# Designs tried in a protein design chat: VH-VL binders against q17rb8r558to768. Part 3

Target 1, 211 residues: q17rb8r558to768
Amino acid sequence: TAELSHLTKNVPIFVCTMAYPTVPCPLHVFEPRYRLMIRRSIQTGTKQFGMCVSDTQNSFADYGCMLQIRNVHFLPDGRSVVDTVGGKRFRVLKRGMKDGYCTADIEYLEDVKVENEDEIKNLRELHDLVYSQACSWFQNLRDRFRSQILQHFGSMPEREENLQAAPNGPAWCWWLLAVLPVDPRYQLSVLSMKSLKERLTKIQHILTYFS
Below, E stands for the ipSAE of ESMFold2; O stands for the ipSAE of OpenDDE; V2 stands for 0.75 times the mean of E and O plus 0.25 times the DockQ between their complexes.

## First folded at step 1 (VH-VL)

Design r2 (framework fv_romlusevimab)
Fold by ESMFold2-Fast, scan of step 1:
Structure r2 (fold): chain C 211 residues (1-211), chain A 120 residues (1-120), chain B 108 residues (1-108)
Amino acid sequence: as target 1 above (211 residues)
Amino acid sequence: QVQLVQSGSELKKPGASVKVSCKASGYTFTSYAMNWVRQAPGQGLEWMGWINTNTGNPTYAQGFTGRFVFSLDTSVSTASLQISSLKAEDTAVYYCARELDYGDFYFDYWGQGTTVTVSS
Amino acid sequence: SYVLTQPPSVSVAPGKTARITCGGNNIGSKSVHWYQQKPGQAPVLVIYYDSDRPSGIPERFSGSNSGNTATLTISGVEAGDEADYYCQVWDSSSDHVVFGGGTKLTVL
């Protein structure tokens, strides 16, 4: 499809922080190169760009998440306030440059669907257990820290009826990964996973560590 | 509709000063940067710099520091270029051009041009 | 300083396709914009961001940019297309706007 070809080749990359599917990522942009990048994304109609954390060896990490532009406010002092939300995850295939900002050829990631009935049943049981643990962890945070999370990330998403309806799995997993105080290396590891079971298991281990 | 209207042609003697004005209409003046581009007779386009229409801060290309001053009058949506101590080499058509945001670096609308001729 | 190189002139027969090149070191990593200037008139933007057309510009105008060369293509050339054409980039290293020297298109 012509539209998809523009979303996988020479994709503009904002090198800054971790981003996750369905999670809001508000940005304050003041650098000319990134203001240009955002304007270009709006003008081409894609209204998307990639977000990757920096990497000492390769300029930026091998995995990232697309950010969908919801709204942009251009401020008088040249800064832009960009309201975005995480979309599809991707793996970087080739790195490039365009007008001072990074670009990449990418391949989108989707969870591998589990078809076996017994495995689906086990996945639901694991999901429910981990979701309960996540709720317990969040409710047991001191009021100050819980309030800060709510201001920046909003409320924890509700459980979804069908665990495999979305290609990236349940939204609450990504919300939780965004708020957990873990090393970016672990966040990248989880972002790169194509198995919901593997992701839930890793999240469970992290929650056990902080509980 | 967007329009940039520049002041009329000027004939000046060496050593004089000139002020070229560019009046904008049809859009929010302070939302778009204003650039200046000149074109000497028979020559190509040469970028002179830009001015931030909200802050009033000018940025000059390397060859245009000193005698050239960019200014604004936001109350009348007007950007101006002043050239002091005019030289024969300043003979050119001067254009104002709108940049579609502070980071776009292309010019979607241009003034009609102001011819400045410096001769004895 | 970054330099853009254009041929001084290009001639084309009516109805044929004209191609105007803009050379620059690794220009494919930059965004190229194109302007049309007729005698005694201000420049008019005809292509921006390598290949996008402003409203009102005919579909026969197109652009491309890869490697060391950007190209403005005008298909089905008409007499009214006679003009000087300028390519333009922003050079991030110097934070300067750079214009090519211009190409005179003659329809004969």
Scores: ipSAE 0.000, ipTM 0.476, lowest interface PAE 15.3, mean pLDDT 87

Design r3 (framework fv_romlusevimab)
Fold by ESMFold2-Fast, scan of step 1:
Structure r3 (fold): chain C 211 residues (1-211), chain A 122 residues (1-122), chain B 108 residues (1-108)
Amino acid sequence: as target 1 above (211 residues)
Amino acid sequence: QVQLVQSGSELKKPGASVKVSCKASGYTFTSYAMNWVRQAPGQGLEWMGWINTNTGNPTYAQGFTGRFVFSLDTSVSTASLQISSLKAEDTAVYYCARGEDYYDFWSGLDYWGQGTTVTVSS
Amino acid sequence: SYVLTQPPSVSVAPGKTARITCGGNNIGSKSVHWYQQKPGQAPVLVIYYDSDRPSGIPERFSGSNSGNTATLTISGVEAGDEADYYCQVWDSSSDHVVFGGGTKLTVL
């Protein structure tokens, strides 16, 4: 049996939608190939699988996010409701197939830590500015859109004291990326970044565009 | 204890119809697909298709559309195979076999009925 | 349609190891199941998902699947292992279960 924390080879891939670190991703699974994939993930004890968007040239994208299974509920009509939450991001190294679903050999992504004191100070200033812009953007949305976001994603996560404590950076960045009305190619580009500064800068640009 | 018990052997004339039944016990009938597999005398295993025991939807392999009908009676945990307009080439042992319906409708067949011999001769 | 190729027969001396192959294009990307059938009896699942054993199947039965060939290995072969052996996959492109032609194992 595989260990929960070190799955990097022949990782099962659900090809469907974007997923992000710390963000809930509820799934309705009805296709036999994916029901089998979920069952195997539970039986092996890994309780996780990869999520990638489709790609016309390579079957699925070069970057994705692991989904951790929190709960599985089986419906009378044969569908399964799978409650998942985003975990580690990854880059695809090799593609494969198993019983109709995709697999991949992967390497996990982590943000590159900033060590210079002046750069850390600048990162904090940028973070605080962008966080404020994000809060303003969300509060200024029409009531219907705000209510839909709250229902599906919950409230924007609070700011974290240490911006570099988590390997993926602050949770609110990923919550915001999930709710912003942007092209999936943009979302995938941001997901692939290893720099918190670059990610905050891109988020700032899109918030400015929608303001 | 999982068991699949099939109906007894049948001797039929060409043009007749036959219905083979497969009664399941020891598990939740509607959680697993039921597959049908035939074996002509001295030949290998030939997959005919499967039926979803929860929805009642059948899937037939090429060559088994038309004269062959899969059906269910979930109240008695029974799957049935009906063959109409019997031909000599239908002479075979017919097996029902349980697939993993819940997560894998088209994979391994873990429990098999004892088989029903259908002989078609004039 | 997808085709699985098995040798029609394999002979092995008692106590030796029998290897029964199942050839298929890129079969390593599929899950292979193996069945044992004795004369006049229904098939019995002996290996599932390439290498897993059902409860009650002896450890001397093992399986592997890589590239274009899956293999059922029976170590310490006994006279009671004489049977026909079938490999099986599910072909996702056609949504069909596919059986190999079967291999008759003779213990001599």
Scores: ipSAE 0.000, ipTM 0.468, lowest interface PAE 15.1, mean pLDDT 86

Design r4 (framework fv_romlusevimab)
Fold by ESMFold2-Fast, scan of step 1:
Structure r4 (fold): chain C 211 residues (1-211), chain A 123 residues (1-123), chain B 108 residues (1-108)
Amino acid sequence: as target 1 above (211 residues)
Amino acid sequence: QVQLVQSGSELKKPGASVKVSCKASGYTFTSYAMNWVRQAPGQGLEWMGWINTNTGNPTYAQGFTGRFVFSLDTSVSTASLQISSLKAEDTAVYYCARDSEYLWDSSGYFDYWGQGTTVTVSS
Amino acid sequence: SYVLTQPPSVSVAPGKTARITCGGNNIGSKSVHWYQQKPGQAPVLVIYYDSDRPSGIPERFSGSNSGNTATLTISGVEAGDEADYYCQVWDSSSDHVVFGGGTKLTVL
């Protein structure tokens, strides 16, 4: 359809920070280019735009996450606070420009479903082990750091009964990736993965390193 | 129904001042920026600037500083344009126009326009 | 300052297609809006953000924007379409709104 075509071609890109499926991403918008971009997204009814980190070589990274606009607040100092939440992940196919902001032609990423019963059982065991490690890591943080995480990101999402119900896998994986103290390059690598097993394995390696 | 109703035509002598008003109705006045656009006889549209209806802060285009003042009276949902020390070159139709979205800048399109106020400056 | 160039006039026969261009350096990287103005009346928005139509504007009106040229296309032109048409952009480098010089559409 026309709406679906718009969501994959000439998609507006906010070049700023990492964003992740299901994770809140509040933005303070003051640059004229981005104010226009946000306005257009609201007016067209899509209420979505892409978020990518900057890249020295290509202006912005090859992978990113769509942000869904939930609310817009005007501040007395002339800034706008845009409450967003992460949606679908994407890969950048082609870069462009529009009214001073970046655009991209994209393809959406989805996790490859595991169909074999033995593999599903092994995936569940890996998931439960890594979730337990994540809980242990979070509980062992100093009270001050836990409070800061809770204020900014909220509590860790609960485990989902069906690991493959969502195209991006369990929400807690993305919450954890947002709070782990790792280099953005590592975060980008994990965001680009299409295998829940590979993503859980990488997260496990990171958690083990901090233990 | 959104409406912008402007004050009537004015005939002034050089050196006088004039105040053009634009009364809004049918929406929350302070949620949308108000723009001013000028059109000299037989000429095209010329953007003059805008006023933030929430903060009251005006922004003027190059060439419209000094003699031109944007103001508002929120209690009656009215934006005003005052031109002092009038010159013959100020003869034009002056329009108020609403920015399409309630964001605090005026970088969008103009979805509603006043009917225009003719200001004629002649000796 | 950024400049938009429109042809001063375009003539078209009833029922044919009129194309009104708006030229600007790298205008395809900007969002273009179009206004219709009839004699003695205020401008009316007919196209916004390159190709979107406001409620009440017939689907005969369409827009495009690529490279150095934006175009307003009016298919099946009617006598009532006779008017001046203005393109408009917001220039991010100057933070200014810019209008084209206007095109008079004559339906003969």
Scores: ipSAE 0.005, ipTM 0.542, lowest interface PAE 11.1, mean pLDDT 87

Design r5 (framework fv_romlusevimab)
Fold by ESMFold2-Fast, scan of step 1:
Structure r5 (fold): chain C 211 residues (1-211), chain A 121 residues (1-121), chain B 108 residues (1-108)
Amino acid sequence: as target 1 above (211 residues)
Amino acid sequence: QVQLVQSGSELKKPGASVKVSCKASGYTFTSYAMNWVRQAPGQGLEWMGWINTNTGNPTYAQGFTGRFVFSLDTSVSTASLQISSLKAEDTAVYYCARTYEFGDSYYMDVWGQGTTVTVSS
Amino acid sequence: SYVLTQPPSVSVAPGKTARITCGGNNIGSKSVHWYQQKPGQAPVLVIYYDSDRPSGIPERFSGSNSGNTATLTISGVEAGDEADYYCQVWDSSSDHVVFGGGTKLTVL
């Protein structure tokens, strides 16, 4: 239904970690409030909830990412093992509460499409350059770190022919942001961007710093 | 577009070895684990194990250790099952089937057509 | 080793509703997936995550899962639904996929 793809009011929020479009986010849930939240998501058929990092002033950050539930196991010892994948990004408009967990009214984010032919050419050139830098950075990591990343996040996604086919841009950008050793404030900044050019430029600066 | 194409049927004598291949196309090979599932004549589906297509590490179900080997050739997006020292009770249809390694519910959404292995003297 | 129990056969008249059960200890805490297999063919996923339908699967296929029993329900049964049906879970404690023994649906 449209509601399953465009849930925007009283969205349940798990306050924990960064999440990114297309990137797996496995969760081990112990708290009864979050077990209830997840069970409700499953029973209503929405099978998604929002994920935001905590914020010292506002309870949780102004930007987050929807998580789509792929698999869940409720264990007798009170644990829940939840396998999720990042979906749409959002901006928080209003904060609320329900049965001990946070909720939000949200607005989904998507990249602003570049229409100018010269700008599209420059975007492709930037994309290819940054992708090559990312591959080089990953290949030059020590074997133990590459093995850990491959085990938890899988391989870096392949380049896409159409850079603007997906509303969040190429999947490899989000995979890379999840594995780069950067400050969470930079990760949140990149997540909030509506410009693929701006995102690629920021990722390039990060890669250059660690090279 | 997403397909798993398996090698053709095999007729073998007891004690021989057989290698069944499963070629993937239309998706990123390393993003999905490859399951092997056996079905003996008139019997149900039996999970043999899976191989992590990203690391190459296999996991075998109890009863499928020793004679059974899962392997990969990632350069051609192919997973293989080798059975050594074949016995009559290995006669079955062998299926490959993919499972998303991250977040795709451990269900098998795409299956190969199956490879019949007959062990007869 | 986790075990799923299915009845070996279920018979239903055309146009009526078939119900195929899958029993397991506390199966309601697990996600159940269902496969349809016609003679000489590979299995086809018809329900995943208890009740979701893949694209191309008719709305007359539905699923539920609570307590110790999961159920695949096929309403308005057609002759073409005659097949073997298998339930499946992932057992997190063993990191293994577990199949039920299968149920032969006969449409008479």
Scores: ipSAE 0.000, ipTM 0.432, lowest interface PAE 18.1, mean pLDDT 86

Design r6 (framework fv_romlusevimab)
Fold by ESMFold2-Fast, scan of step 1:
Structure r6 (fold): chain C 211 residues (1-211), chain A 124 residues (1-124), chain B 108 residues (1-108)
Amino acid sequence: as target 1 above (211 residues)
Amino acid sequence: QVQLVQSGSELKKPGASVKVSCKASGYTFTSYAMNWVRQAPGQGLEWMGWINTNTGNPTYAQGFTGRFVFSLDTSVSTASLQISSLKAEDTAVYYCARDLTPYYEDSGWYFDLWGQGTTVTVSS
Amino acid sequence: SYVLTQPPSVSVAPGKTARITCGGNNIGSKSVHWYQQKPGQAPVLVIYYDSDRPSGIPERFSGSNSGNTATLTISGVEAGDEADYYCQVWDSSSDHVVFGGGTKLTVL
């Protein structure tokens, strides 16, 4: 969006875990540098920061997801409980530092829209097939495991009427990727994709692997 | 020193078989998929398929099933390609190449490390 | 099957900018990787995920990908850049890796 397009330079980065568009990411913040980062994000009105997993070569990964701050509870002992939800995905262009935490110049990622009517029809057929496979996988999990997922990630998002309305594609894809036991390197590969068709196909392969 | 070292060139007659080997060193062999890519004289790169180094399961591209067999010997970090019933059209340089996809049998990424290539020539 | 189209050759003077294109239907929706191959040598990855550069590859190598065309751009071209360049994607429809036909870059 227009309001987020200018937030591309010296973006504060929380180096911790994978985050995905529309998926809740609750954080317990202990370190003084990150408490400062969170407070600064609130005070400046952006109420956003980037989330990236660590990388052995470059401090943190080349791809990440913006987290939008929904609510913050500051505890008397200095800890913060931060309710966030994933926003736009990004690619890291340049790395920096500010007051002990990492920063990055970034470029936002959006899915490329399919314009051809036949391709849109094929995309919907693939989407509906993979969605059905996802629902079957989730409903066939043991009650205990399903309950744990619902408690931590919430319910699986409903299908969207227009598959290409959101710049990141359907929300259920990201919810599913968050709950599947997927290697972080593979998760990064999926996060970096600009094709809904490519993403649905990869998700289908993962579902087939776990059955 | 991260590298892939392939076996030497082979000159074979039609109907013979050949085995090309690719030895990995400097990294954990089973953490990366191994792909095979062919290049006929004066032609471009052609993907043949890959093998999951963790499970040993091979996947062949269309046109490379039947006479082509991918295999592993994880004890020596080596992947191999065997071609049976060789034909003149099999004349090419064969490359092994590393990909970061062993878990999901999906090669949607890139090849960051390549062997030096093995020339296989089939002539009567 | 999905096809990537590259010009067979591109010529450029030393110090100028070379642009090598990779055409494919809706290629902007795919991740494009680029390889450099010098005569008698194995390919070398020079760009991955459209525009990211591996360690050791000079900053003068860059990439872009949108619509139906991906482009490898080499600024300040040097004689040592003379090589064949291949683009590559993974095609979900055919479930296989697809290479372009290659472009021979000649530095005159």
Scores: ipSAE 0.000, ipTM 0.486, lowest interface PAE 15.3, mean pLDDT 86

Design r7 (framework fv_romlusevimab; at its last look DockQ between E and O 0.73; V2 from the best seeds 0.00; counts 0 for: pae E 4.3 > 2)
Fold by OpenDDE, look of step 4:
Structure r7 (fold): chain C 211 residues (1-211), chain A 121 residues (1-121), chain B 108 residues (1-108)
Amino acid sequence: as target 1 above (211 residues)
Amino acid sequence: QVQLVQSGSELKKPGASVKVSCKASGYTFTDYAMNWVRQAPGQGLEWMGWINTDTGNPTYAQGFTGRFVFSLDTSVSTASLQISSLKAEDTAVYYCARGPYDLWSGEFDYWGQGTTVTVSS
Amino acid sequence: SYVLTQPPSVSVAPGKTARITCGGNNIGDKSVHWYQQKPGQAPVLVIYYDSDRPSGIPERFSGSNSGNTATLTISGVEAGDEADYYCQVWDYSSDYVVFGGGTKLTVL
């Protein structure tokens, strides 16, 4: 199981914040259970775990994102700074517990492809429109906020030529979702969507609200 | 090759002190924690605690506080267990065992050969 | 304190399958490790994280963990498998490492 790149059973779950595909997610790990989780992830060779927000009903949300460990810095007191980046989205099928941390059986999410030429054209137009709106929104932010976003999340990704090449769609959508000051529940709803059109529509609504 | 080599058998009188050493080799000493396990004659394994090989901070299990002291000499990749005010009940084989880095949780993948400490009048 | 319960002894004929159980409350939520100890020797890790096998350990050794019972399974038992076997967990609540009482496996 340690050799499997796409583990779907008993996936360790870090219950903390939202994570998104391709978006960096630096973590400061100090709790023993998560220290253990991170260590095991590294030792087993998977170097990945799931990230979910907390949920009052189910301990953690029904949807999340896998995080790939890129680097770990261990501090003398046992804490660690973990450099991670978002990978695949997933839906939780079953919840479990292991040595104090949560686990889950999961299924990966992928966007449903649009095949109709007219729909593809419309999707492209919507995409370009929302991207432009996102750029405008970001440019109109105060310098202080732009700097903070850039420092934490990096620059907004460029537009892709093929909107359906990646199973998670365009990367800039996730970047934008990560930086928009919206409620995690709303972000979660977007994360769970398998339609790029639907995601773009929701993102556009958010942008309109903050414009 | 990972090896933990412990000091030789000890025969002590009650009230005396003993120091058991565990020398590690074949790996980076500070990458793994060191645990201590006691086994009385004919009895099972009993976890005594562990020491952080990076910080030198010891953690003792219940029942192993006071007379038991974990220490390090990182210059020679050696962990030590000192038992003071020895009692007859301290008669046992003492093992050092390698565990996960900075954590005493997890598996003990390598063990010392054990050190027999006999306390007799 | 968290307690692990093992049968004191298990007997098996050569070539047969031995199963050694380790009982504990919700032990399935814990990672269980197993050690083999032959007379006069130090323990040897034979299974870790419920079912993972260290290098050098024969495939005859396997482990499972569910509910309140973890099990070490030794298929095709050989005379050389005669030993004491200990299960071990980390108890998150107490921050203690806990060993089972050990099981003596006798090869008949």
Scores: ipSAE 0.412, ipTM 0.780, lowest interface PAE 1.0, mean pLDDT 93
Fold by ESMFold2, look of step 4:
Structure r7 (fold): chain C 211 residues (1-211), chain A 121 residues (1-121), chain B 108 residues (1-108)
Amino acid sequence: as target 1 above (211 residues)
Amino acid sequence: QVQLVQSGSELKKPGASVKVSCKASGYTFTDYAMNWVRQAPGQGLEWMGWINTDTGNPTYAQGFTGRFVFSLDTSVSTASLQISSLKAEDTAVYYCARGPYDLWSGEFDYWGQGTTVTVSS
Amino acid sequence: SYVLTQPPSVSVAPGKTARITCGGNNIGDKSVHWYQQKPGQAPVLVIYYDSDRPSGIPERFSGSNSGNTATLTISGVEAGDEADYYCQVWDYSSDYVVFGGGTKLTVL
């Protein structure tokens, strides 16, 4: 039911890598605690869990992304291959533990829409500029690196006609952040942003650094 | 549908050996772990260990690492417990219990009926 | 070695509510399973993962788990509920299963 899609309490947390809205996150699950966590997510029907990177002070970061389970394939050696895709972003409110894996109480994040027509026009201009920079960066990669990205992440999503239609903003922004070789703290900063303008500006700074 | 049927009760002398069998039916045997649980007369439940039915790798609880041997015959969906050098204190009911594939959550949803092993002079 | 502590016995009048406790250090961080064992019979799983009921277990059986105490609650107790009740966890640290000592429920 729709109630199972709005988990906010005792959400199971996989502490591993950075995940982003709309971006596939394939996982090879070795640890017994995470195999248990994933099995429970299937059994309860929620078919989702949170992904956070580790943090030296608090075990895991204050922001993360829910992963929606699409498929689980069990291997004979006890490993599981879990096919997931990123969903809603969240902020961690409270940390806990269950059977060896981390849990959290969370609140979901969505972009705050810009309503003013002049601001929307400026946002579209910035978007198109940064999108062009991203395309140029990607096309200027050596063939080997570009092919690796295409193989693991797929092609860059096309620009969207309505920049603010999706609650997390344009999908290409998240795809780009997933493929860029940036510091996790920088990536986490962008993940936490509720302003598309701020996100685009930050992405532009990252692209300029690698130009 | 799921059923665990254990071998019949045994009366043994000290120093003998016994083999308790547990035949599973109604499910894919290698999809679940098999656990062994002991209950001495008037006592509570005591976990003895488990066997991975896919790999055949046993794990024994402390106190059960010597004279107790878990084994499988997957061709007939059967787990077995062998107890060697029987002592009077081995007198108990022995249960097999089905658990999660590699044990780690630990719920036992189906149990055998139990096998009473009596060791007396 | 993780330890679960249960009271040896609990008495409850018919139609009333029985509460059987299972104590353990930070047991709220573990999944607790409960078994009913009638005399001469094998145990039967009545609650798993703290509060879930297997198919066929009446809603009168419920469970909770927080802090240092897990509780099996049986409302509207019937004579047929007389049994020994065991709590059980799997301890991630040791990779061992641990049972409580059992609680005899008497319906007076």
Scores: ipSAE 0.323, ipTM 0.746, lowest interface PAE 4.3, mean pLDDT 90
Fold by ESMFold2-Fast, scan of step 1:
Structure r7 (fold): chain C 211 residues (1-211), chain A 121 residues (1-121), chain B 108 residues (1-108)
Amino acid sequence: as target 1 above (211 residues)
Amino acid sequence: QVQLVQSGSELKKPGASVKVSCKASGYTFTDYAMNWVRQAPGQGLEWMGWINTDTGNPTYAQGFTGRFVFSLDTSVSTASLQISSLKAEDTAVYYCARGPYDLWSGEFDYWGQGTTVTVSS
Amino acid sequence: SYVLTQPPSVSVAPGKTARITCGGNNIGDKSVHWYQQKPGQAPVLVIYYDSDRPSGIPERFSGSNSGNTATLTISGVEAGDEADYYCQVWDYSSDYVVFGGGTKLTVL
């Protein structure tokens, strides 16, 4: 598409934290380069930029997630408060620079659709099992931690009728990955997966460890 | 429609003071920064600095500290430039120009018509 | 002390294409804005963020920016395009707005 083509080259990159499809990512922006980046995304009408974690060898990681700007408050002291939500995942193809902030040429990621009837049935069974395990983990959290998660990330999303309707799979997987206390290396690994089955299996592994 | 209307030309003697005003209309005044740009006779454009229209905080380019003061009257959507202890080298056309709230983008989408300040004895 | 270099003058015949360059160290890593100034008038923004056109600016105005050179291109030049053209960047390291010296476009 014309829109997608425009958003794949020289994409502005905020190098900071992990971001995930459908998950809120509120930002307090102080650095002039990032205030400029956000202003430009609003003025051009794209209202989006990429988010990647830092990487010691390549400046920032090979995978990230687009953030969609929902609201911006420019504060008098030069700070910006930016309300964003995660959109499409991407893989970095080429790195660049623009006015002190990083840029990238990117390729969007989508889950590979499972078409075999038996595999779809097995995927649904795995999904339901892992979802139940996730609910149990969250319910067994101490009230203090549950309240903090609810305040910052909102409630755990409900199960979706069609597991493959969204190109990134069910929203609850990303909400869970955002709240689980795991190393960014594991989060990045899961973000890069193009298989819902592989992602559910890895999430199950993590939940078992914290159970 | 967006308009920036500046005060009329000034003829001053060395040592005098001058105040150039720039009245904005057609937009929310506090949503955009106001920049000042100078152009000496036969010369190019020289950026002087900007003022945050929401806070009133000015930022001056090197060479424009001391004698130059940026100010606002938000109630009438007006930005002003005051130059004290005028020198012959201050002879120029002074422009106000609208920039984004975040000055670091640097684009100036609307300009005042300019105010000619002539300093001669 | 970032510096933008423009040729002082460019001449072009009516209907032909004019190219005005703006040189700067790694200018491709910066966003370039272009202004048109006619005699006795205030500057008018004609290109911003390297290649975007403001509302009301004709399609024959275009821009590019790569490496050490940004270029303003005016195709099908008309007599009314005769003006001084200035490039402009914001320099991150100095936190300063920098203008080029200007290029006088003459339509012969």
Scores: ipSAE 0.006, ipTM 0.550, lowest interface PAE 10.0, mean pLDDT 88
ESMFold2, look of step 2: ipSAE 0.183; ipTM 0.687
ESMFold2 (binder alone), look of step 2: mean pLDDT 93; pTM 0.953
OpenDDE, look of step 2: ipSAE 0.394; ipTM 0.778
ESMFold2 (binder alone), look of step 4: mean pLDDT 93; pTM 0.954

